# VH-VL binders against Probable Rho-GTPase-activating protein 6 (rga6), part 36

Target 1, 235 residues: Probable Rho-GTPase-activating protein 6 (rga6), of Schizosaccharomyces pombe (o43027r312to546)
Amino acid sequence: TNLCKFTFPTPECAPPSLLLPHIFAQCVHFLSLNALHVPGIFRISGSGPVIKAITEYFYSPPHFWLDETSEIFKRIGFPSYIDIAAVLKRYIMLLPGGLFTHKDILNLLVPLYVDSSRVKVPIDIRNEMAALCFSQIDSYVRFSILCSLLALLHQIATRTQELENGMENTKDSTLMKPEALGIIFGPLLLGNSSTDLSKSCPSGNVNDLMRFETEKARVEAKIVEGLIIHWPEVL
Below, E stands for the ipSAE of ESMFold2; O stands for the ipSAE of OpenDDE; V2 stands for 0.75 times the mean of E and O plus 0.25 times the DockQ between their complexes.

## First folded at step 22 (VH-VL; framework fv_gevokizumab)

Design j1 (from e4 with heavy chain V102E; at its last look DockQ between E and O 0.74; V2 from the best seeds 0.00; counts 0 for: pae E 2.8 > 2)
Fold by ESMFold2, look of step 22:
Structure j1 (fold): chain C 235 residues (1-235), chain A 123 residues (1-123), chain B 107 residues (1-107)
Amino acid sequence: as target 1 above (235 residues)
Amino acid sequence: QVQLQESGPGLVKPSQTLSLTCSFSGFSLSTSGVGVGWIRQPSGKGLEWLALIYWDDDKRYNPSLKSRLTISKDTSKNQVSLKITSVTAADTAVYFCARSLEYWDYPGDFDYWGQGTLVTVSS
Amino acid sequence: DIQMTQSTSSLSASVGDRVTITCRASQSISSYLSWYQQKPGKAVKLLIYAASSLQSGVPSRFSGSGSGTDYTLTISSLQQEDFATYFCQQYDSWPYTFGQGTKLEIK
């Protein structure tokens, strides 16, 4: 996988000098500059053939940028924002071992971002403790992916709030709020972790294990929702 | 097979302390993530959560009633007790106990309930 | 405290009917919503948890849906044993709160 040095377009939203796979960096850069307002971004499916074409093309040298002049787009046209978002999601989905490799990462993050948890961390230090958890990520590339993604999702959530402040009826809005982004990215970011389900359900009862698995996705969504909302404070 | 059963005095005089016991089987309060709670229902009215106690003796109380409530457990007897001090006619209700599991440290709903026991506060 | 509202206190229906019961939260509860069935003299029964997940041992004619603040319980083909009172409960935030109940009666 080709890596490149990356600075997030809004420097205050992410650490400097991140190290990202080239295709991921291109997608994050483009979306952060052009697609913060796109209805249904990350929710709506992209075109499979376009996603495949983009993925195959961007194994070329890492100095190539996602722009209209790239030779591939003369053949297939410039991809939609939805297609570029789908490429980004696919990259995360295919990441070996997932983004977080700590075996109990889900249990570590619940007290920090799930408000109903009995194991509460004071809100004043919650975000510093989250930063310490992230410092245990054994790969700077995984850390860079996390930081750049959360920066992008926070920007989308902020832009959604700005646009909806001008709307008369937000119930019809197709813009992406932190809750919706958390639902999409919760399983994607946390679902591939090595967290042992049997340790999380010590009763060992099969029906209880089924419920533990069912509830996992919603806890993952809550954690990612909280990370999106509080990202500047963690940084 | 999870089962819970409430027992109580039936009739209590105003200003006295109401004591309730929940006896259960099919699970243990020694198991991590397990809790037992109390819910009441005045005649013809809605349900009101009262208290919850967890396996590690962590306790939660309804803020509206907290000064009057004490929940405790006896893990070896599979029992949970609730005391309500200084009762009035407003405490007349059917009292239920119910199991609550945590899911990934997130507090759950009430998956198994007892049949309830009526307590009447009257002179 | 999160207020849970079941706008209909009583609902009449016939065996075989499709019935929906609604529940609204005063703020988003992120699908941390349960449905219970209550019959006189019997233990309260959990039907649906996580807004849409069927509890073990509950007939498949029961289903739940909704998100955010608005939730529904559906009985696809009403049976004689389904005449009861139905409550929603949120488990998103302390204190736990319940809807006022909807009594389902024979038409």
Scores: ipSAE 0.393, ipTM 0.728, lowest interface PAE 2.8, mean pLDDT 84
Fold by OpenDDE, look of step 22:
Structure j1 (fold): chain C 235 residues (1-235), chain A 123 residues (1-123), chain B 107 residues (1-107)
Amino acid sequence: as target 1 above (235 residues)
Amino acid sequence: QVQLQESGPGLVKPSQTLSLTCSFSGFSLSTSGVGVGWIRQPSGKGLEWLALIYWDDDKRYNPSLKSRLTISKDTSKNQVSLKITSVTAADTAVYFCARSLEYWDYPGDFDYWGQGTLVTVSS
Amino acid sequence: DIQMTQSTSSLSASVGDRVTITCRASQSISSYLSWYQQKPGKAVKLLIYAASSLQSGVPSRFSGSGSGTDYTLTISSLQQEDFATYFCQQYDSWPYTFGQGTKLEIK
């Protein structure tokens, strides 16, 4: 896919210059501007045909710049925000080697963001160390994807908080809080970071392994939750 | 099969030290990630976590009781011990030991429990 | 410390009933919640971990749900052997803390 220079709509949430696939850049841009308040975004499944259509369109030259996003959607039919979000998820899911290519990235991040871990790290140090972990990403494109995604997720989380603050008496469980986003993107971003699960399981039996996988997912979720919440400080 | 069994004195006088022992089988406290903890339950009351010891001899205590608690292990005997000093009537409870497993350096809950042992503090 | 609240201390139900027990944390515990079953003279049994994961060997009629601060244990069809006391526990933060328990009694 062709790459484009991307500037995130809120500069405080991302590096000034990123390099992204066009499809990713346009979806992030669009969601950042229009879909920060959408309930169930990234949780609700999109339309398969729509997702396919969007994907095929962007993989079929010519590719369009960010300012032409509306025209692209008009051509394929106006997709829902959920569909656009689903395109992003799918792209990340199918990305060869994932976003975090370092095999030990999870081990590096766990002590930083898991508060109940046996190691506690002060917030300031955590942010610096997290940034160093990000430096292990050897692809600028992957780095850009990660930054733009976390920026978007941070914005969604922030918007959710704002909405909740305005609703003193109504907890809308459909809004995407950092925890919910972490559950979705934790395994998605970090799930491939460990190769040998058996070595990490204390007993090695099947039941414990199953539990280990579940708890690993929880840990991954908590890490990404933390990254989402503190993303501007990690930058 | 994982099994744990608590043993204690049954009766302890006020101001004395309560000593409890947890004997377990089906797992080893030399295994990385394994921990054994103590939980107590006064009659008609909820459960209270007391202490946890890990395979590497790292220990966690309930802050409210930390000054009175000492947890230790004998890996060769598959035993974990808990001492509670200066006991009062408030320490009357059923005491449980339970296994805990760490998952990716994150502390786990308690997947296997003993039957519990009743300890009464009385003059 | 994180306080765990089970607002219902006792619940009466009949065999075959759908039963729901709730647990609330004083702060978000990120689904690091377990449900236990306690019967007199028996070892406490882990039912659900990670808020919604069924422990091995536990019947499928048990399920857990929730996020943030609010969590629920559900028994889809109550069996005779299910009459017991149920506790929630958070293991998100030290010290670990338990709910006060919900006693499920025969109606």
Scores: ipSAE 0.445, ipTM 0.791, lowest interface PAE 1.4, mean pLDDT 89
ESMFold2 (binder alone), look of step 22: mean pLDDT 90; pTM 0.917

Design j2 (from e4 with heavy chain L101H; at its last look DockQ between E and O 0.13; V2 from the best seeds 0.00; counts 0 for: pae O 12.7 > 2, placed apart)
Fold by OpenDDE, look of step 22:
Formats: sequence, structure tokens, C-alpha cells
Structure j2 (fold): chain C 235 residues (1-235), chain A 123 residues (1-123), chain B 107 residues (1-107)
Amino acid sequence: as target 1 above (235 residues)
Amino acid sequence: QVQLQESGPGLVKPSQTLSLTCSFSGFSLSTSGVGVGWIRQPSGKGLEWLALIYWDDDKRYNPSLKSRLTISKDTSKNQVSLKITSVTAADTAVYFCARSHVYWDYPGDFDYWGQGTLVTVSS
Amino acid sequence: DIQMTQSTSSLSASVGDRVTITCRASQSISSYLSWYQQKPGKAVKLLIYAASSLQSGVPSRFSGSGSGTDYTLTISSLQQEDFATYFCQQYDSWPYTFGQGTKLEIK
């Protein structure tokens, strides 16, 4: 895939210069500008055919910005925000080795975000430690992907909070809170790294396996939730 | 059926090296997530964790005894070995090997144990 | 190191009794606690893991509870085969450490 230099729409949420796959950059850029308020984004499944078409389009030059006249839109029409979000998720899912490739990153992140009673670390120190973990990512592309994604998720979370604050009693469960985003992106971001960390793989007991998987998912969710919430301070 | 069995010399002289072997069946130490550890119990006293070895040959030692402990595995034989150097009377105990029960990030407790083998350090 | 304290070294009870054994950690161990049963001449048996999860094959009369630093093993109705020594173990931090044990004796 072609890489492009990417500047996040809100510079305070990302490094000034990122190197992203074009399709990823397009999705992040578009969602950041247009889809921060979309209920159920990343939770609701998109259209399979649309996702496939978009994916194939961006993997087959020429590539265009979503803001520009695109042949793909002529062919399939304008995709929904949900579809674009789904393309982004799919890209992350198919990324070889995941985003967190180093096992030590997860090991370092777990005590920071999962159980505050185990490690009483001040928030500032936690953020610094998280930043150090991110610095261990060898691939600048992966680093860029991670930063851009977390920036986007942070924006979504922030918008959600703003909407909630504006609505006195909005029991709108469709809004994507950090917790919800963590549940979705925890496994996506940390799932592959966890395989290397599986010092805790069940030795064949089904119950243990289920418990392990549940706990793993919980841990991953909490880490990503924390990163989303505090992302500007982690940068 | 998971089974573990310890074997040792029974009697060791002071300053010598104690060699213990854990033979196990019903599981493989090539399986991801599996660990085998050693625990000892002096007569009338509590249990003391000594060492743990993982399927990937990663090792953990009790810091208080680390300099004297060496744990190793032979996956093909389903055996784990423990060596304790420079033994003293304080090392007299029943020695157990056990399979580690696993949790996220921690191979924590031990779900299956051997019967234990008594080792006496005496001149 | 985390110290595990079982304040009761021995306990006398009768068949049918409800028995409670306590274990205290020197610091919070976040429910990374297991309970074991030890009988002379037999292999140590895992009873409870993760503070409250019953190990497969263990009778339901055994239960675990607690959080933070304080944990409890409960036998709802003591059976003859339950007379043994019980140990707690933390696996929150290296090195793993055990309680000193509580010997449950027949009254």
C-alpha cells in the first residue's frame, strides 16, 4: 500500500508528521472531520460489499482523497460513515503482527491501566510511562497508525462527552464512550501482542480458557480506554 | 490425567549440590501457557516457592535463593530439573513440583502437584 | 515480598460444622489468591483460585471470598475427608508466597 504523509486535523492530538497508508489516512481524516458524532460508530457493522469495494479501490491506484471526486463513489455511491469506520477497523484487523508488536509494551501497560490498587502510579507518571511504551514501537508506520487512531478515538470520546453534557439525562447508550471504544479496539490493538504474552494460556481447561479470554479482553479494553481518555497527555 | 512425580537423592551432604527431577504426564511443557514450578516445605513449616520454568524456557526464581537455583526442562522427556548448590541444613524439606495454573499475565497458582520427595541435608 | 498470614494455625471442628479460614496479605493482591488442601501422604490439592473460583472437581461446600488484603475460605458443612491443612497463596507479585497454613482437626 502507498504511504502518505499525514497531518491530523487536530494537531494537539497527534504528532505533526505521520506516515500512514493512504487508505488509513483517508479514513481517519474523513471520520475526524465528519463522523465524530455518529452513534454506534465502530460498533455497527457496515456493508460488506461497500467495505470490499472501498478497500479494493484504495489498494488499486490511482488513489484519491475522499474529499475529491472519486471513481469509487461513482461506482457504489457515497459510503456511510459506518462503512468508512468499518474499513478502518478492517485495516487494523488485517495488519500483520498488529500494532503493538512488542510483548513488553503490554506488560508495561497492564499495571498502569487495569488495577490502580496494584500500582498506585500518579496520572502524570502513568502517562509518561505509556509514552515510553509507545516509543518502543519500531515501525514508524505502525506508530503513526496507532497515534492517528487514538487521536480519532479521543476526539470521538470527547465529542460524546460534550453531547452528554449538553443533554441533561441522555441515557443514549448509542454514544461511543471511552469504555465502549475500549471494548472494540482493545482486542484489535493488543490482541496480537497478547499472544506473545500468553504466559497465562490455559493448559486445556475450558473454564480456564473462557476465564482467561474474558480477562484478557477486559484488560485490553481497560488499557485502550485509558489511552483514549488521556491521549493528549500521553503524547 | 495430569500427574507429577518428584525424584531426588533423599540425602545430601552439606555444601553439595542437590539435584531434583520432576517427571510428569498428561500434559506437555511445549504447550503455550504451561509452566512447572518447584515448591518446598520444611517439616512443620509453610510452603516456599523456589522456581518456575515456562514452555518457552523463560524462568523465574525466588530472589532469596536465586544464586543457588537452576531450573531446566527436557520437553522430550517431560521432565523438569532443579539444582540447588551449596546446600545446608536449612534446605532440608519435602520438595514438590507442580504445574502452574494460568491467569492473564501471571502463571499464578498450581493446579496439580506431585507427592513430594523428602531431602535431608546431613553430614 | 508479600507476606501471607493465616492467623489461625489450628482449628478444631466437627463434622457438619461451618468452618472459616482467613488469610491476610501484607498488601493488596487484587484477588490473585488460591487456596490449597494438604493431607499427609497425598498431593496438595487446589481448591479455590482467583479468590473465589472453585477448581474443577472440588465439592461445592468449598467457597472463597475476599478482596484487597483479606480473604476467606469457607467450608459450609465439614465432612470427614476435609480434615487437613489449608494454605493460601498469592500470585500477585514475585516471589509467590504462601500462608503458614491452618490445620483443621477433628474436635
Scores: ipSAE 0.000, ipTM 0.507, lowest interface PAE 12.7, mean pLDDT 86
Fold by ESMFold2, look of step 22:
Structure j2 (fold): chain C 235 residues (1-235), chain A 123 residues (1-123), chain B 107 residues (1-107)
Amino acid sequence: as target 1 above (235 residues)
Amino acid sequence: QVQLQESGPGLVKPSQTLSLTCSFSGFSLSTSGVGVGWIRQPSGKGLEWLALIYWDDDKRYNPSLKSRLTISKDTSKNQVSLKITSVTAADTAVYFCARSHVYWDYPGDFDYWGQGTLVTVSS
Amino acid sequence: DIQMTQSTSSLSASVGDRVTITCRASQSISSYLSWYQQKPGKAVKLLIYAASSLQSGVPSRFSGSGSGTDYTLTISSLQQEDFATYFCQQYDSWPYTFGQGTKLEIK
């Protein structure tokens, strides 16, 4: 089987018994240990040929653990952190039916993270409701992908804040804040479930449709940003 | 072409109820996510949001005024109404209605406004 | 309530000038900010939504930027028709709140 039992390297950031595709597990493990500080991670495009080579060599389970001694990397060169991050993004992008197979889960997430006009849900209730939403994911592999990804993104966001606290000028920082990660992963995680937003568009003219697509992306980004920030509380 | 127009009494006596109507064209409150809101501007002062009503009859009020405000709609007439009870001189302002939309229950801004109608509260 | 502050109540400028108007929120509003133009006797006009997205029909000399609590509206080459009052508004949370306005006047 191409699945493996996975324990996230920082065990408090994810449930202890995850089930991940081998290629996803190796990339998450490697990035969590080695790449929390990388400028532009997930934003900068990786090398297409390198990404393809990694994906093709990882299709069958090998004795491979994403370190410089691995046989595949002796042949193609060790991929950059950017390349490994791109493999993760590509895996999610190509997941059949997306990470959420039903739009019902997304409809439950919106009021927890986007609609702030109501009496704010107490933080402990918000966390419990978010946990219940994730328990509705009908695939344990998809659940494991979500948990390990959000754990990794939360660690990156946390490390970014630690590094920027030591910086004199953070305005030029290329480190990845939760907002930036949300912009990148919003469409990747939620984009296939946006049908409800198209029905919310008030008119069919081109400018209103363009604004609708812009606001769709902002809603998706805000949900994912919130999930990244509050991930330990959701566990 | 989206257009909104406010109508109101112009002059209202203190303690009376102020009634305003927004008539609009170029869009419908039957469209999911569409809303119409009310904003006022006292002379020489900033803008104050009052209320908003959505296509599904969900209503939002400025908390500082909520006990005095009632918003309602008539979808067939393309109209939204606002009532403000127990008015005082502090309610003298130009009143605007404006279109809004909710994107996935997310609060929206106001993309089209009426020209405003002046209401003066005086004895 | 989120307070929106436009620290400058009026600016004087000449046609052709580059003008910057600032707006600060009392807490992060995550780029859910709009800029409006108000002229006497005319309907209020939406210029910028989502901090940086240009509304349909608005000239490209208008641009918006900023994040978190600090936002700016820029007019790259001021035209005669741009003399007006400019308001920011947050729509991150209820109640909606507006800045007090910045009046742009002929120098």
Scores: ipSAE 0.005, ipTM 0.527, lowest interface PAE 11.3, mean pLDDT 80
ESMFold2 (binder alone), look of step 22: mean pLDDT 89; pTM 0.910

Design j4 (from e4 with heavy chain L101M V102I; at its last fold request DockQ between E and O 0.47; V2 from the best seeds 0.00; counts 0 for: pae E 2.6 > 2)
Fold by ESMFold2, look of step 22:
Structure j4 (fold): chain C 235 residues (1-235), chain A 123 residues (1-123), chain B 107 residues (1-107)
Amino acid sequence: as target 1 above (235 residues)
Amino acid sequence: QVQLQESGPGLVKPSQTLSLTCSFSGFSLSTSGVGVGWIRQPSGKGLEWLALIYWDDDKRYNPSLKSRLTISKDTSKNQVSLKITSVTAADTAVYFCARSMIYWDYPGDFDYWGQGTLVTVSS
Amino acid sequence: DIQMTQSTSSLSASVGDRVTITCRASQSISSYLSWYQQKPGKAVKLLIYAASSLQSGVPSRFSGSGSGTDYTLTISSLQQEDFATYFCQQYDSWPYTFGQGTKLEIK
């Protein structure tokens, strides 16, 4: 995997001098500058052939595929914003070992970002504790992926709010609010196929275990929603 | 098999204290994440949540009634109690106890209920 | 406090009918919504949690849908035992609040 130094285009939204896989960096950079307003971004499926072409042919530098057209895209179609977002999602989904290796991440983050949690934490303490949780990510590349992704999602959420302030009826808007982004990225960022569900449900009752699994995805969504909303304050 | 059953005085005079007990089986309040709450329903009216107590003695009260409510538990007896002080006719209702589980530190709804007990406040 | 509104207080239907019951929250509750069935003298029964997830032991003719502020309980083919009062409840925020109920009666 080829890595590159990365500075997020809006410096206040992410730490400086991140280290990202080249393909991830190009996708984040392009979307941050060009695609904050795209309806259904990350929700709508992209073109399989285009996504595969981006992954296989434009993985490493010095390719600048987003600015130039190759022969394969003339045949199968040029990447849309939706296609580029799908490449970014797929990259996270296919990470070896996932993004977080800390098995207790949900127990640490729920008190900080879920408003209905039994523990109410003031915003300034929340931000400091969240930063501490993320500092325990052992891989600087995984840390960089998290920071750049949340910076991008925060920008999309901010732009959505700006655009919807000018709309008469926001209920049918296809722009991506923090709630919608949280639903999509909650399981991607916090879901762990190696998580032992029985150890997370103290009662051990099978009906309780089924409910715990169903509620897990919803809690993950609320955490990521909160992170998106408050991201610049964390870092 | 989760079961809950309410017991109460049936009739209480105005200004007195109403005491209710929930006895349950099929689960324990020693288990992390388990809670028991109280809900009431005045005749012909909707449901009103009153209070909830968790295994670790954390307690939640409906703010509109908080000054009059006290919830407590006896884990060894599988019982939860609710006291309502200074009752009036407005406290006449069917009272239910119900289990509430915590899911990944997020408080849940009420998954198992008792049959309810009628309490009438009358002089 | 989040206000829960069930605009229909009673509904008449026949066995075999498809029935829908609606519930509206005063603010988004992020699908933290439950549906309950109440029969006189019986324990209240949880039908649906998380807006659309069926509780164990509940017949598949019951389904839930909705998001944000607007939620629906559907009974696809009404049975004799389904005549009861149905309540929604939000568990997004303290205090927990319930809809006023919709009584489903034999026509």
Scores: ipSAE 0.424, ipTM 0.729, lowest interface PAE 2.3, mean pLDDT 83
Fold by OpenDDE, fold request of step 25:
Structure j4 (fold): chain C 235 residues (1-235), chain A 123 residues (1-123), chain B 107 residues (1-107)
Amino acid sequence: as target 1 above (235 residues)
Amino acid sequence: QVQLQESGPGLVKPSQTLSLTCSFSGFSLSTSGVGVGWIRQPSGKGLEWLALIYWDDDKRYNPSLKSRLTISKDTSKNQVSLKITSVTAADTAVYFCARSMIYWDYPGDFDYWGQGTLVTVSS
Amino acid sequence: DIQMTQSTSSLSASVGDRVTITCRASQSISSYLSWYQQKPGKAVKLLIYAASSLQSGVPSRFSGSGSGTDYTLTISSLQQEDFATYFCQQYDSWPYTFGQGTKLEIK
């Protein structure tokens, strides 16, 4: 697939020059500008047919962008913010090899973000160490995808916080807080479906393995939550 | 299958030292993340955590009893021992040993328990 | 020390009933809470860990919920074998502490 240069709308949230697939760049751009306040974004499932149509569109050259005049919209209508978010999420999910090629990336990040009674890592050191971990990503495209996504998630989280602070008496539980976003993107970004789970679980017990996986998902969520919150400082 | 079994003297005199042993199977205390702890329950009362020992010989004690507690392990025998010095009637309870697993560097709960052993402190 | 308080020491219910047991911590325990079942002459059984995760082998009628300081164990449809004492335990901070227990009895 053809790549494009991408500049994230908020420069403090991403490197100045990223290299992204067109479909991903378009989704990130659109969501960053229009959908930061959308309740349930990334949590609510989009329309399967719409997601499919958009995906097929971008995989059919020379279609590299969508605009209001695109013929696809005559057929499927204008996609919702939820649909566009779902396209982005699906792209990440189906990325061959995942974003992280290093099998031990989770092990490297866990000590940084898991608050154990044993070791507390200062925030500044944590951010530096996280940055070092991400420097191990060999593909600039994957790095760009990660940066652009976390930038977007950071913006969503920030907007959510702003909205909550402005609302004296109405907590909207449908807004996407960092915790909620972490739950969604933790396993998506850090999960490795190819990992021999039996080898990863120290005891090798089936029951322990099940718990290990459950706890793994929680840890992944917590890590990504932390990354979302502190993303500008990690860069 | 994970199994734990407590053994103790059943009866101990006041001021003496209570020695308990936990024998377990289905897991090893040489495995990273594995811990074994002791919990007791006086008759009609709630559960009280006493001590916990990990694979790396790290030990945790209930602060209220720390001065009287000593926990140790024999990895080769799959055993954990607890000693309680200067026992009184207040130490009469059912004593349980249980496995505690650390998942992803955070202390865990107790996922497997023994059936418990009754210890009575009486003159 | 974190104090764990179960609101009810005893509860009477019938087979088929929906049962709810609550546990409150004196401070936030960040969902590091487990629920146990105790029956006479049997080993204590872990039911729920991390406030809402079902332990392997535990029937799906058991569920846990809650956050911060307030947590709940729910049995959707009580079975005869479910009459027992239930305990909550926090493992957020040392020392680990347990609730006083809730005895579930037949009505």
Scores: ipSAE 0.706, ipTM 0.890, lowest interface PAE 0.7, mean pLDDT 91
ESMFold2 (binder alone), look of step 22: mean pLDDT 90; pTM 0.914
OpenDDE, look of step 22: ipSAE 0.434; ipTM 0.780
ESMFold2, fold request of step 25: ipSAE 0.397, 0.310, 0.300; ipTM 0.722, 0.690, 0.667
ESMFold2 (binder alone), fold request of step 25: mean pLDDT 90, 90, 90; pTM 0.927, 0.925, 0.924
OpenDDE, fold request of step 25: ipSAE 0.601, 0.375; ipTM 0.844, 0.749

